# Designs tried in a protein design chat: VH-VL binders against Prolyl 4-hydroxylase subunit alpha (phyA). Part 8

Target 1, 225 residues: Prolyl 4-hydroxylase subunit alpha (phyA), of Dictyostelium discoideum (Social amoeba) (q86kr9)
Amino acid sequence: KIFNKESLNQLEKKGYLIIDNFLNDLNKINLIYDESYNQFKENKLIEAGMNKGTDKWKDKSIRGDYIQWIHRDSNSRIQDKDLSSTIRNINYLLDKLDLIKNEFDNVIPNFNSIKTQTQLAVYLNGGRYIKHRDSFYSSESLTISRRITMIYYVNKDWKKGDGGELRLYTNNPNNTNQKELKQTEEFIDIEPIADRLLIFLSPFLEHEVLQCNFEPRIAITTWIY

## First folded at step 22 (VH-VL)

Design q5 (from f3 with heavy chain N59R)
Fold by ESMFold2, last read:
Structure q5 (fold): chain C 225 residues (1-225), chain A 125 residues (1-125), chain B 108 residues (1-108)
Amino acid sequence: as target 1 above (225 residues)
Amino acid sequence: EVQLVQSGAEVKKPGSSVKVSCKASGGTFSSYAISWVRQAPGQGLEWMGGIIPIFGTARYAQKFQGRVTITADKSTSTAYMELSSLRSEDTAVYYCARGYLEYYDYGDSYYMDVWGKGTTVTVSS
Amino acid sequence: SSELTQDPAVSVALGQTVRITCQGDSLRSYYATWYQQKPGQAPILVIYGENNRPSGIPDRFSGSSSGNTASLTITGAQAEDEADYYCNSRDSSGNHVVFGGGTKLTVL
């Protein structure tokens, strides 16, 4: 449903796709926003950037978001019973993202997806995330890594000047030299507006979250392995 | 859903080699790691090495470097582990398992969610 | 095996809570995974990514970590939980997989 000749060529050449009006359902968007922010307001998120439960301190030098990992079983059910009742509309979104995973498998030769991983992230005013990459792809890798990053935004009142754009560092996809993909300062700033889905190749596109001048900034990320 | 079917038990003499097979069904073979884990009688689990078939590159635990060869045949969805210069200490159950890597804040997690039933290799003279 | 250390045995009374620990320097960089193994059977994944439970694993199983230590907690232990438990992670180089020595859990 998202792939045709033009979108496949763009993904091949640019390494990313932007899909606006993804759910195209204002009621769902508002419910997803409310569920997401309620997880933060009810203290159900943890401060990102903390080492394996050892630090109680917030470390904004790297990232300033609060996160929740969302786990579903093979029947697309949220495993945590208390969580499942509070994020039903987020789970609906995850079902739609699974359809995109299936499109990758059905349309792109030899894609052969393995699994997905999902994170809810909430940024407060002043929050940011420094330049990083979601994975790397190496011929010497023992294990499967993230191949596709899908980020869904739900920031219904976002306006230009509010900050929190995702800066996606891009390069001429015709270049096969991975160093050139990293070394150019070519980038696009992606506004985190509601109902926008950003899809990009995890190993190749570095990105950062620019400082937020608003709150909450909400994103739901699903990685395809 | 995914199953890993291993070859049958083997009895070997010291100094010989053994090759154990691990056939995957019900899933995509080339896209996930296949690890080999052994367990001697009364002992714990010991990772021997692994391979990601799409990359074709195997990695080995240092203890087995030079004695173990791990390969994969994508056309048959089968991984192989060959252990050479066998000793009595190599008597063990040899498991294959499907592995995944997940990335988290400041780290990652590797796990094996599907295991073969094991292949018993007995080394005695 | 020197990189991940587990106590060889632990006991718990039926219905009580038990904690099985795993220690190693690599756990500062890599999350621990936990496996249950009963006699004559292959291991079963019970916890990955610190505290993720695969489908079919009872919610009495949970994981946590702090510094170089990871823990598997079983609340309300049942007789069927009697088994060997292995922690598993990357080695300090990140290129290899290592197991702890295993902990035999006895339910009294």
Scores: ipSAE 0.000, ipTM 0.457, lowest interface PAE 12.6, mean pLDDT 80
Fold by OpenDDE, last read:
Structure q5 (fold): chain C 225 residues (1-225), chain A 125 residues (1-125), chain B 108 residues (1-108)
Amino acid sequence: as target 1 above (225 residues)
Amino acid sequence: EVQLVQSGAEVKKPGSSVKVSCKASGGTFSSYAISWVRQAPGQGLEWMGGIIPIFGTARYAQKFQGRVTITADKSTSTAYMELSSLRSEDTAVYYCARGYLEYYDYGDSYYMDVWGKGTTVTVSS
Amino acid sequence: SSELTQDPAVSVALGQTVRITCQGDSLRSYYATWYQQKPGQAPILVIYGENNRPSGIPDRFSGSSSGNTASLTITGAQAEDEADYYCNSRDSSGNHVVFGGGTKLTVL
């Protein structure tokens, strides 16, 4: 079991959970870092929001990350064959995250996850992402939306002052699935240290990426639907 | 592997109703978005509506509003589409399909990845 | 509600490249999905999320978008690619799903 009762209670009541030393394998961590950084160096990541040529995301003061979507099929295989061969260790990470998903299915009544979505994101010096929510989960949706956000960090030698913390706004004690969530002023800053996994409830917790004072800032985000 | 198995062909008279079933196997039916799509002979695909069984609420295309009812039974992993006041123009192959909505940085993507084999409904006097 | 439009028919010579285009206001906000349908068969998903291929779909299929248009490109058309192709998305309101009228592709 990945989650004990305390962890589940934490997730339910506070809406988030931090797991350090998630993989607990320095070699794997280094390989994931290398694969991630290589994807960036090879220009496989694009500025967020640049798809379809919209100008909305050209404002780096709003969102400054470079992103790559990693698509896996129902059998957890990376659909892009070329990508599959180049990010084997990232894929290993994703397999571990699938175990978390499966555990949620087992321990949370009627969770019944349907799929995951994964994004590799790299920030450069000065990069940030303003306050936002990952999901607007509603029973009136055409489909089930994002319910869980999992962010895995792979930043070697990150130190205080380097920036790039995830500011998580935590003041939603009622976990009410209301469309009109009141903005809360209470927050915690989460350091993007290597091998840290952050899990939080996508529909309920707003968050932002504070300005980076180092580069690259690398994170792999997987959403559970 | 998830499969959608639909009920057999139907022959109906004008003014009557038809109820087509779609049974899912190999997955968690309750959280799937099941859509109904029809195709008249020689015509294109037309979305009729959809349902998420766990929520129990269905959405309909405006064209069929008031005439179509989509339901789901979680216990049997079966979705249903009932079309009333049948007309000759309702002669078509009716498909059920599993739909997803993925969110991206610019927008979202709706897609249906698993389809039933279709149910032929013929409306004739 | 917004609609999607496609050319009713296009032709391509064997081994050549063809582009099928879909147009609609909803495509300014949403990615197009593409389906292939052969006679007597159910549609098959070929492209989603602009340029994602499901497992089993050949890499000669690709997707792109610009403005209020989306395109399916087949690079090196094969005889088995002869089929009807439909684009799909949510409508502008986001509350409904819409299809294009379909494009019949003939491989010469």
Scores: ipSAE 0.876, ipTM 0.935, lowest interface PAE 0.6, mean pLDDT 93
Fold by ESMFold2, last read:
Formats: structure tokens, sequence, C-alpha cells
Structure q5 (fold): chain C 225 residues (1-225), chain A 125 residues (1-125), chain B 108 residues (1-108)
């Protein structure tokens, strides 16, 4: 259970929530790390890029990660049988994230989640992702939008100076005093340390991934619609 | 059919405030953003801010920060925009609009598919 | 001082093709949305996303984008297309919504 009076108040007022030691199981963390990196090493990831409209390109100056979309069926099973045997512990993580989705449905009036999407992302040394707001997949309907971003980090050997922090821009005009109103950009750098779960409101908070001085930088993102 | 019904025209003195309402009917309220857009006579459209009712937190264009308050009442499916310290430059038509954010491969799109008819606010001596 | 720039006016002969352009750095990351507004009326949505038209918008309207520029194209312009057209997108920070200054389309 992640919601109590304090955490709900923080999410409402700050727009984000950081949960450390989310799984609190070093063996699981190591297995998720190994599964994630093995997907990259087995060429199961594709190079990410930013394209829109009729203007197609992949541009590593914009983002430099490799990604895999993970699809689950109605029974919370990975749809690709070969993939499912190689990411069993990632699937365990996704089950835990579904519990958080259920908490949103139970605690926030009329939240009524529709679906989730999950992406595994791996950055190599020198990788980054410029400032953006969440825009990972196209919508199929006018009523479907991403409302919650959840990012799980598994970088077990990360230390200060390694780079790859998520810079989360915290400019919330409705929750801002006069000092915050006068500043051009306000942000916090989120260290991508193992077993950290970052939750933020997708429509409100822009972010970027600062340049990595290490590899792999592994993040597993689930969006709630 | 989704419809946004706005409150009636208002005439205000400089230095006063105005509160415009926007009631949604014929559709669901909580799944959409509500934006406020104004248009001075002979001028273009200007986004003032918006709210996503389930989160209760509004966002404002920097120009209006400190003068505008946007709220929503989910029980009545009504959004409100209040503009304070009115000046003659605030004479405009004020629209509410229902907004979406759709995600596409390698990008996203924000759009407002349903608009109110507008509320004329006149600020004069 | 707009983050999105449009030409103030464009003319087209009846039945001809016209492009209305919108420029801004944020358009590299976010799609432009296009609105039509006739005098005394609220704007209506004509194009969003890659090239999506809402129900009731004729297929002579299309959208495109490249780099920092988005375009609304009207193929075979009709008299009823005479209106103001606004592009709209998120700003460079992604925190706000911004409109271009508008383009008055005159059908000759």
Amino acid sequence: as target 1 above (225 residues)
Amino acid sequence: EVQLVQSGAEVKKPGSSVKVSCKASGGTFSSYAISWVRQAPGQGLEWMGGIIPIFGTARYAQKFQGRVTITADKSTSTAYMELSSLRSEDTAVYYCARGYLEYYDYGDSYYMDVWGKGTTVTVSS
Amino acid sequence: SSELTQDPAVSVALGQTVRITCQGDSLRSYYATWYQQKPGQAPILVIYGENNRPSGIPDRFSGSSSGNTASLTITGAQAEDEADYYCNSRDSSGNHVVFGGGTKLTVL
C-alpha cells in the first residue's frame, strides 16, 4: 500500500512521489537488472527515436535509449511466450505496479483507470533524453490519455557522478509561492538508484534524462491511462 | 452530444473581478481537461490556463499567474475561471473548451474538441 | 513575442490550394492543432495529431509538419473556408498551451 494521508497530499501538491526500497528484495532487484540487460544483449530492444507527422528520423541528440514494449494479456501474462520466459522477474514487478494502479482506482474518486502500457528502456554510456513531457505512444481514441507515469529504476551500482539522473521539472503554478512564480525553471534531479519507484502526474511534469557516464542505465516505465 | 454552457455576459469596472462558469452536459466531465481561452476584440486566441478535475490542480499561462484562479466542481460538472484586478485590456470573449492529450509514436497532440459559445466580459468606466 | 508564428493573412482563389504555416521550436516535439474561427463564433477544431480530422471536417483539410514548422493545407478552397485559422501547441517547456497569432484566409 503506497497511499496514506501524507503521500496523497504530496502527490496532490507536488505532483510526484518517490518510493525507495520498493521491492525491498535484493535478489529480485538483481534478477530484474539481469533480465533487462539481457534483453539488450540479445538484440530484443530497438533504438528509440523521435518522429512525428511525415517527418521521420531517429536522432540520438534527442534521445539515446534502446526500448522494448512489454504487452500482457488479460491474465497478466506476457503475450510473447519466448519473451515471457526471459523476463519472469520483470513480470513480477509489473504485477506490483498493477497493485498501485488498483490503489489509484480505490483511493482517488472517479479515477477509473482504463489501461496501462509498459516500456523497458536501456541507455548506454553517453545516452540522454532531452526535456520532454510524456509522449511515448499514440492514442487510438479521444478519451484515452496518460495520467500517471511510474518509473522503476534498477541500477544497482549507481553512484554520484555516474550521470543519468532524471531531471524532473517542478513548475506547478497552482501550488507555487511568489519565489517559484518568478523563476524560469525549477527542478529536482532524481538519482536512478536501484529499487526506486518514481510516480508523477503525466500531464503536468516535464523531465529529461541527463547524460549517462555509465552503462547500462535501466528504467521500466508503466503509464496508467 | 457533449455541450459546454457558459454563464452570461458581464460588464465590470476596472479593479474588480469576474467569475465565469462552464457547465458540461451530455458527456463525462472527469476524463477531460477544461481549458480557458480568451479573445480581445479584433485579436487572436490566448490560452489562460486549464484544469484536470480529478487532480484538482490548475495550470496557468505565465501572463495570468497571480490574477486567475481556475477551479472545478465534479459534483456539478462545472469549471470556473476567476480573473481579478480587471483592466480595460481584459475586455474580451472568454471561452471554455474541453481538451485532450493524445499520444502518438514519437510525439503527442493536445487539442480542444468542444468549445463553449463564449462569455463577453466588458471592463469600462 | 508569440512562441508560435503565423503569417497574418493569406489569399487563395476559389478551387485552388493554400497552405497556412505555423513555426515554433516546440513543434519539433509536439504536434500542432488547427482551429477555424468565423466572425462572432467560437473556434472549431479542424486538424490534430498527425493529420486527424474530427467528424464533420471535409477531407480537403489536411495537416503536416517538418522540423519546427506545421502546415494546414486546404485543397480546392471553398467560399465557406474563409475564416481565421489558429495553430496551437504546447510551449517549449510543455507546461502551457500556446496559440499562434492567427491567419486570416480570404477566398477570392
Scores: ipSAE 0.000, ipTM 0.453, lowest interface PAE 12.1, mean pLDDT 80
Fold by ESMFold2, last read:
Structure q5 (fold): chain C 225 residues (1-225), chain A 125 residues (1-125), chain B 108 residues (1-108)
Amino acid sequence: as target 1 above (225 residues)
Amino acid sequence: EVQLVQSGAEVKKPGSSVKVSCKASGGTFSSYAISWVRQAPGQGLEWMGGIIPIFGTARYAQKFQGRVTITADKSTSTAYMELSSLRSEDTAVYYCARGYLEYYDYGDSYYMDVWGKGTTVTVSS
Amino acid sequence: SSELTQDPAVSVALGQTVRITCQGDSLRSYYATWYQQKPGQAPILVIYGENNRPSGIPDRFSGSSSGNTASLTITGAQAEDEADYYCNSRDSSGNHVVFGGGTKLTVL
């Protein structure tokens, strides 16, 4: 239901697609916002980090969000039973994102999705995430790589000047090679407004979260492998 | 809901081989890794190898390279582990386990969330 | 080295806090996973990623890591926590899975 001739062409040529009014249900949007912020307020999120050389470390100068991984079984049920009761409306969103996963399987030849992975992220005032990519494809390990990034935003009071835009670097995705962090000048700033769904090709599009001048900035990301 | 049902206990002579089966039910078999882990009496856990059925290729711990073969049959949702040239120190419980592979902010994580009950293999001489 | 090293035994008084450690160079690149095993039973996943608990694992279990060391912490240890605990991760190549030697936790 998201793919037609025009949207398929845009995704294939530009590498991203923006869908506004995705749920089109203010009550659901508010419930998802409340559930997301409550996870943070109940201390259920951890500080995110980034691998630095051969060491793991958490560095707020690189990434300043708080995250929670949400895992569902093959029946679309939240596997953490304590978590399940507190994020029922987020689970509803994830069911809708699974429909998009199914559209990829139906419309893109040989897509053959394998699984999804979901993260709730909350940024506080001053939070940011420097430029990065969500995956590089690898066949050398016992590893399945991310192919599609889908980010759903619920920031219902966001206004221009608040910061926290996702800067999506839109240079030609067909020219992507192993020159990470090199040569990036074309970009679009995507406002993290409520009920916006951003879809992009994980291996090709670098992005960053610009510094927030508000809190909370809430995003729910699902990756398709 | 995923369950892993393993084949029954086996008694083998040194120099022979054993093939243990692991049948998955209640989930998507081809999309997860299936690992094989053994535990000798009084000893710790030892990863032997694994397979992601959709890729059809297996990875083996260096210790078992050349002696172990791990395969998967998607039509029956069954993984197999065959260990050849058995010795008495191969006496162990052999587990299969379903793995998740998750990408996190600084690397990835592999974990086994569903385990079979184990298959006891006794190598006697 | 890809080898994961654990102390073979640790004791804790009932209700106290204990920390079980795991060391290995691959832990600089990969998350540690923790399993609990009681005699005659298959292992049970207790911590994955840095600090994620599966359903049914009490919140007294937590995980952390720094450098080449990962830790499993049990606050307010209960008698039922007496078990063997294994850390698990990938080796430096990413192609193999390795376990630590296991730590026997005794609750006094």
Scores: ipSAE 0.000, ipTM 0.477, lowest interface PAE 11.4, mean pLDDT 80

Design q5 (from f3 with heavy chain N59R)
Fold by ESMFold2, fold request of step 27:
Structure q5 (fold): chain C 225 residues (1-225), chain A 125 residues (1-125), chain B 108 residues (1-108)
Amino acid sequence: as target 1 above (225 residues)
Amino acid sequence: EVQLVQSGAEVKKPGSSVKVSCKASGGTFSSYAISWVRQAPGQGLEWMGGIIPIFGTARYAQKFQGRVTITADKSTSTAYMELSSLRSEDTAVYYCARGYLEYYDYGDSYYMDVWGKGTTVTVSS
Amino acid sequence: SSELTQDPAVSVALGQTVRITCQGDSLRSYYATWYQQKPGQAPILVIYGENNRPSGIPDRFSGSSSGNTASLTITGAQAEDEADYYCNSRDSSGNHVVFGGGTKLTVL
């Protein structure tokens, strides 16, 4: 269980939560890493694009990752038989993330999750993702659609200087703690180390991926709606 | 589907306080902002402050800092605005509104898509 | 400047096109939002972001921005469009939400 009095207070106060040693299983971490990188090496990922209204285009100065959408049915199974056999350990991770979705439903009044959406992302050396938020600008975004972002990192040999940190901007206009720092943006840089799970409130916390000086940088993101 | 139901009109004396409630039904209370906006007779809209219930803390417009307190009760899906040390110029309609905070690649946007019907507060002199 | 500036009044002939403007330094960084308000009623969201209309808002309403200026355009103005219009955004610090002073639209 991830929610106790302290972790709930932090999520409510700061808008994010970091859980290290999430799976605590080196073999699983290595298998997830291998599955993720193999999807890229077998050319199963596509270059990421940005939404701009209903149009989509690719611009590496904005976003330089390669992505794969992972779709599961109502029984939490990957319907594509070839994909299900090649990302079996990623699917194990997604089952663990579903437990966190259930904790949100049980602990936060009126949360009432609808669905999840999952993306595998791989960055190469020089890759980055400029400052953005996970809800996009369209008429569909009038409804709160992505509420929680969960990012799992699997970069087992990461060390300081490698780059690829996630810069999470912690300024919230409705949070009174932010008044002391209004002259400059407040942020934290989150190192994308293996077995780290980052959870944050999707509509409110902007973030970016700083330039990578290594490859591959692998992250698996699940959004809760 | 989402509705914001505010407490009824109030007549108050100068120097007293008023607490207006805003009960949300439908949708998800804790994941959107509740803002408070007032309008004095013949005047424009003024944002007073707001709260995002999952964060549990509020922000206030500078004009109202020190006189207004905004809180939320997640268990009842209700937000509250309390204005103290009332003066005759505080006579106004007080609205609550549901807001969305959207962070974009190069900026952000805040908008209020559902409004309560307003609570008239009259401060007699 | 953290303030949003609107002209206090604008007139349009029935069926013609009108622009209502909102100026402020913060509009270079933040999107403007537009509200319509009729006497005795709560405001209604008409445009958010650059040019998004909520359900129920007629196609004759559109939004645009350039530099520090946002605009609400009504093409083919109708009698029921007579109302006060407010722009809304963040202030330049980003810590507060501010409204413009409002523009009274008169349809002639």
Scores: ipSAE 0.000, ipTM 0.451, lowest interface PAE 14.0, mean pLDDT 79
Fold by ESMFold2, fold request of step 27:
Structure q5 (fold): chain C 225 residues (1-225), chain A 125 residues (1-125), chain B 108 residues (1-108)
Amino acid sequence: as target 1 above (225 residues)
Amino acid sequence: EVQLVQSGAEVKKPGSSVKVSCKASGGTFSSYAISWVRQAPGQGLEWMGGIIPIFGTARYAQKFQGRVTITADKSTSTAYMELSSLRSEDTAVYYCARGYLEYYDYGDSYYMDVWGKGTTVTVSS
Amino acid sequence: SSELTQDPAVSVALGQTVRITCQGDSLRSYYATWYQQKPGQAPILVIYGENNRPSGIPDRFSGSSSGNTASLTITGAQAEDEADYYCNSRDSSGNHVVFGGGTKLTVL
């Protein structure tokens, strides 16, 4: 169980939660790490790109990760049969993240989650991802929008100075005074250490991945719609 | 698995209206977009509009603004498309489809993974 | 303009590779989705989200994009791949869905 009064209040006030020792199982963490890195080493990931991106526009100065989308059916089965045999422990993680999705449905009035979307991302040395937001508020789109971002980290040998922190911009998103927002930026840098789960409100918190001075930097992200 | 069942073929006179139904079975109806796409004989696909039933709002392609009305009844898991002031050019197959929006990087994609079989509407003088 | 443009027809020899293209300014911001339609049938989803294939779509189908252009590639084309192919995306406002004019693929 992730939510109690204190954690719900923090999510409401700060827009994010950090949960360390999420799986609390070194064997699982190592297996997830190995599965993730093996997908990259076996050339099963694609270079991430902005939607101007041939090889020229897959410029690593904008984002330097390699990604794989992981698709599960309504019975929590990986749709791609070849993939499913190689990421069984990642699928275990996704089952645990679905429990958090169910907690949102149970404790947040009218949350009514629709679906999830999952991405494996691997960064190499020098990789980064510039400041962005995972979703945008819009009343004019025929859309189902991302509402919650959950990022699980497996970087078991990470140490301070390695880079690759997630910079989460914490400027008060409910503040209607635009002068305050224009004057300063508030942020925290979240170390991508193994077995850390970061949860934040997708529409409100901009973030970036600071330049990596190590490889691989591995993150598994699930969005709740 | 989700299936979309559409109402049967219709023959209409010019100037009248037609209302096509699209009933969803399985899955969650209210949470996904239902789009309406038509195809005149020998021609391509044309998006007419859509609705997300949980929000109750419809959006329409500019070409059809003012002539088409798209609604949804959550209690029966049924979407409706009504096209008024019919002309012979409205002779087409009318499809309903369940839509999704996925976010990838700063780009996103919209896709329709479940399609009805289509409803043939013939406007005959 | 947010309209999507496709070549009206393309041919490929059995077993060869073909690329079907789709152009539009909105493709700089939104991914294209690809549908296959055979005569007398509803369209089926072939590729979404750059290069994702739904269950049942052969691995000879792949997608890619660059700038304002999206492409559907069929490697080792088979006779059953003969069909109309439509690209689909959002318009530049993001509020409407638009289709390309379709490309008739003939397998020779």
Scores: ipSAE 0.000, ipTM 0.467, lowest interface PAE 12.6, mean pLDDT 80
Fold by OpenDDE, fold request of step 27:
Structure q5 (fold): chain C 225 residues (1-225), chain A 125 residues (1-125), chain B 108 residues (1-108)
Amino acid sequence: as target 1 above (225 residues)
Amino acid sequence: EVQLVQSGAEVKKPGSSVKVSCKASGGTFSSYAISWVRQAPGQGLEWMGGIIPIFGTARYAQKFQGRVTITADKSTSTAYMELSSLRSEDTAVYYCARGYLEYYDYGDSYYMDVWGKGTTVTVSS
Amino acid sequence: SSELTQDPAVSVALGQTVRITCQGDSLRSYYATWYQQKPGQAPILVIYGENNRPSGIPDRFSGSSSGNTASLTITGAQAEDEADYYCNSRDSSGNHVVFGGGTKLTVL
């Protein structure tokens, strides 16, 4: 169980929550790392791009990650059978993250999540991702958009100085309602250490991936809609 | 598994109104984006509008603005589409569908993954 | 509002490859979604997010995009693939949903 009074308060007021030793299983962590890196080595990840207006573009200096979207159906299974067999432990992680989604449904009134979206991302040395927001949540949208971002890290040997921190731009600590959270100029750097799970409110918190001075930097991001 | 169950066929006279229902089962209705799509005989699919029940706000295609009303009842997990001032051209199969908008690096993807079986509305004198 | 355009009809021989293309300004910004519809049936989602297949959709179906176009490709067409195919996306404003005119695929 992830949410208690303290963690929920943290999430509501700060807009983010850091959970260390999320899986607390070194074997699973290693296997997730191996599976993730193997996907990369097998060229299953592609260089991420950007859509700027009507133009699609790639620029490693702006966004340097290689990404793979991991699709799961309504039964929380991997869409691709071949992929399912090769990322069994990643799926284990995703199952755990689904439990978190369910907790959100239970602890946040009228949360009523509808789906998740998952992305495996690998950065190489020099890679970064500029400041961005994961969601532009609006009641006027055609659909429910991303509401929660969950980032799981599997960087086993990460040390200070290696770069690749997630710079999270924080909100006013005096906020009492998640809908009232406002972006501030303050930020915290979150180390992408192994078995760390970062949860934050997608519509409200901008973030960036600082330049990596190591490789590979591996993260699995799951968004809750 | 989520299913959308629509109301039965309707026969209406020109100038009248029709209200079609779409009940969702097997999921959390409140946060679903329910779209209405119609298809005239031998014609293509046409998006009419949609609603997110939790917000209660509906969006409409320009073509139908002022003539269509989309609503939702969270308590019954049912979405409604009411079309007024019916004309012969409104004869069609009307579908409700659940829509998603996913964000990708190169763009967003809107898609409707679950569809009702459709409701036939016939407008005739 | 922006529109999506498709060829009204295409044909393919059994086992051959066919590409159905959708064109529209909104496709510069958004991925196309593809639906298959057979007579008397509701549409079925076959491709979304450019090249994502829902469960149950054969891997012979694939999606691609270029510029203001999106394409559905069937590699190794089967008899059961004979149907109408519709592309779909948000319009250029992002506030509405639009469909292409549909393409009738005949399998020979």
Scores: ipSAE 0.873, ipTM 0.938, lowest interface PAE 0.6, mean pLDDT 92
Fold by OpenDDE, look of step 22:
Structure q5 (fold): chain C 225 residues (1-225), chain A 125 residues (1-125), chain B 108 residues (1-108)
Amino acid sequence: as target 1 above (225 residues)
Amino acid sequence: EVQLVQSGAEVKKPGSSVKVSCKASGGTFSSYAISWVRQAPGQGLEWMGGIIPIFGTARYAQKFQGRVTITADKSTSTAYMELSSLRSEDTAVYYCARGYLEYYDYGDSYYMDVWGKGTTVTVSS
Amino acid sequence: SSELTQDPAVSVALGQTVRITCQGDSLRSYYATWYQQKPGQAPILVIYGENNRPSGIPDRFSGSSSGNTASLTITGAQAEDEADYYCNSRDSSGNHVVFGGGTKLTVL
């Protein structure tokens, strides 16, 4: 079991959970780092964009990451045909994350997860991502949305002062109405250290990536639907 | 393999109601969106509405608002579509389908990956 | 609610490339989904999330988008590709699902 009663309570009450030494395998961590960075160096990642109900646009001052979507099922983008062969260790990580998903299904009544979505993200020096939410929860939705965000970090040499922290704004996780969500000045900064897994409730907690003073900043995000 | 099994063909009189069922097998049910789509003979696909069983809340196309009722029974993994005040124009094949939503940088994607075989509803005097 | 529009019919020679286009305001906000339908059969998902293929869909199928348009491209059309193709997305409000009128593809 990954979650104990205390961790589940933490997630329920605070909306987030931090797990250090998630893989607890230095070799795997290094390999994941290498695979991630290689994907970037080989131009497999694209500049991230924004869409606010209008035409898509890019602005590095708002969002400065390079991203690659990782499809693990039989459904994939045509351009990602050979991805599975080049990211074996990332897939190892994702297998572990799937265990977390399965555990949620077991310990949370009626959770019944649908699927996961994974994104590799790399930030360069000066890169940031402004405050945002990963999803909007509504009981009136057409379909279920992102419910859990899991961010795994592989920044081996990160030190305080390097920047790139995830600033997590702590809201009431029980407030599911978007119109009722108030911006809070209360937050915690989460250091993107190697082998750290951050789990938080996607619909409820706003977050941002603070400006990076190092590169590359590498994170693998998996959303549970 | 996930399948959606629909109820059999229906022949109805104008003004009556029809209720079509869609049973999911081979997978989860409650967290997926079940959509209903119809197709009149020689016409295109038309979205009628959908439901997320775990929430129990249904959405309807404006055209069918007030005349269609979509429900789901989690215990039997079955979704239902009831259409009332039937007209000849309601003669069509009615499909249920499993829906997904994914978020991407430049937009969201809604798609239906599993479809029932369809239920033919004929409305005639 | 917003609408999606498609050309009612297009033709392509065997082995050639054809593009089917869908247009609508909602496509500025949402990706189009594409379905293939043959006579007497239920629709089959062929492209979603702009350019994702489900298992079993040949790699000659691809998706793209620009502005308020989305396109399905078949590179090297085969005889079995003759079918009706429908685009689909959420409407501008995001609260409903809409289909295009469908495009009948004839392979010559």
Scores: ipSAE 0.662, ipTM 0.864, lowest interface PAE 0.9, mean pLDDT 90

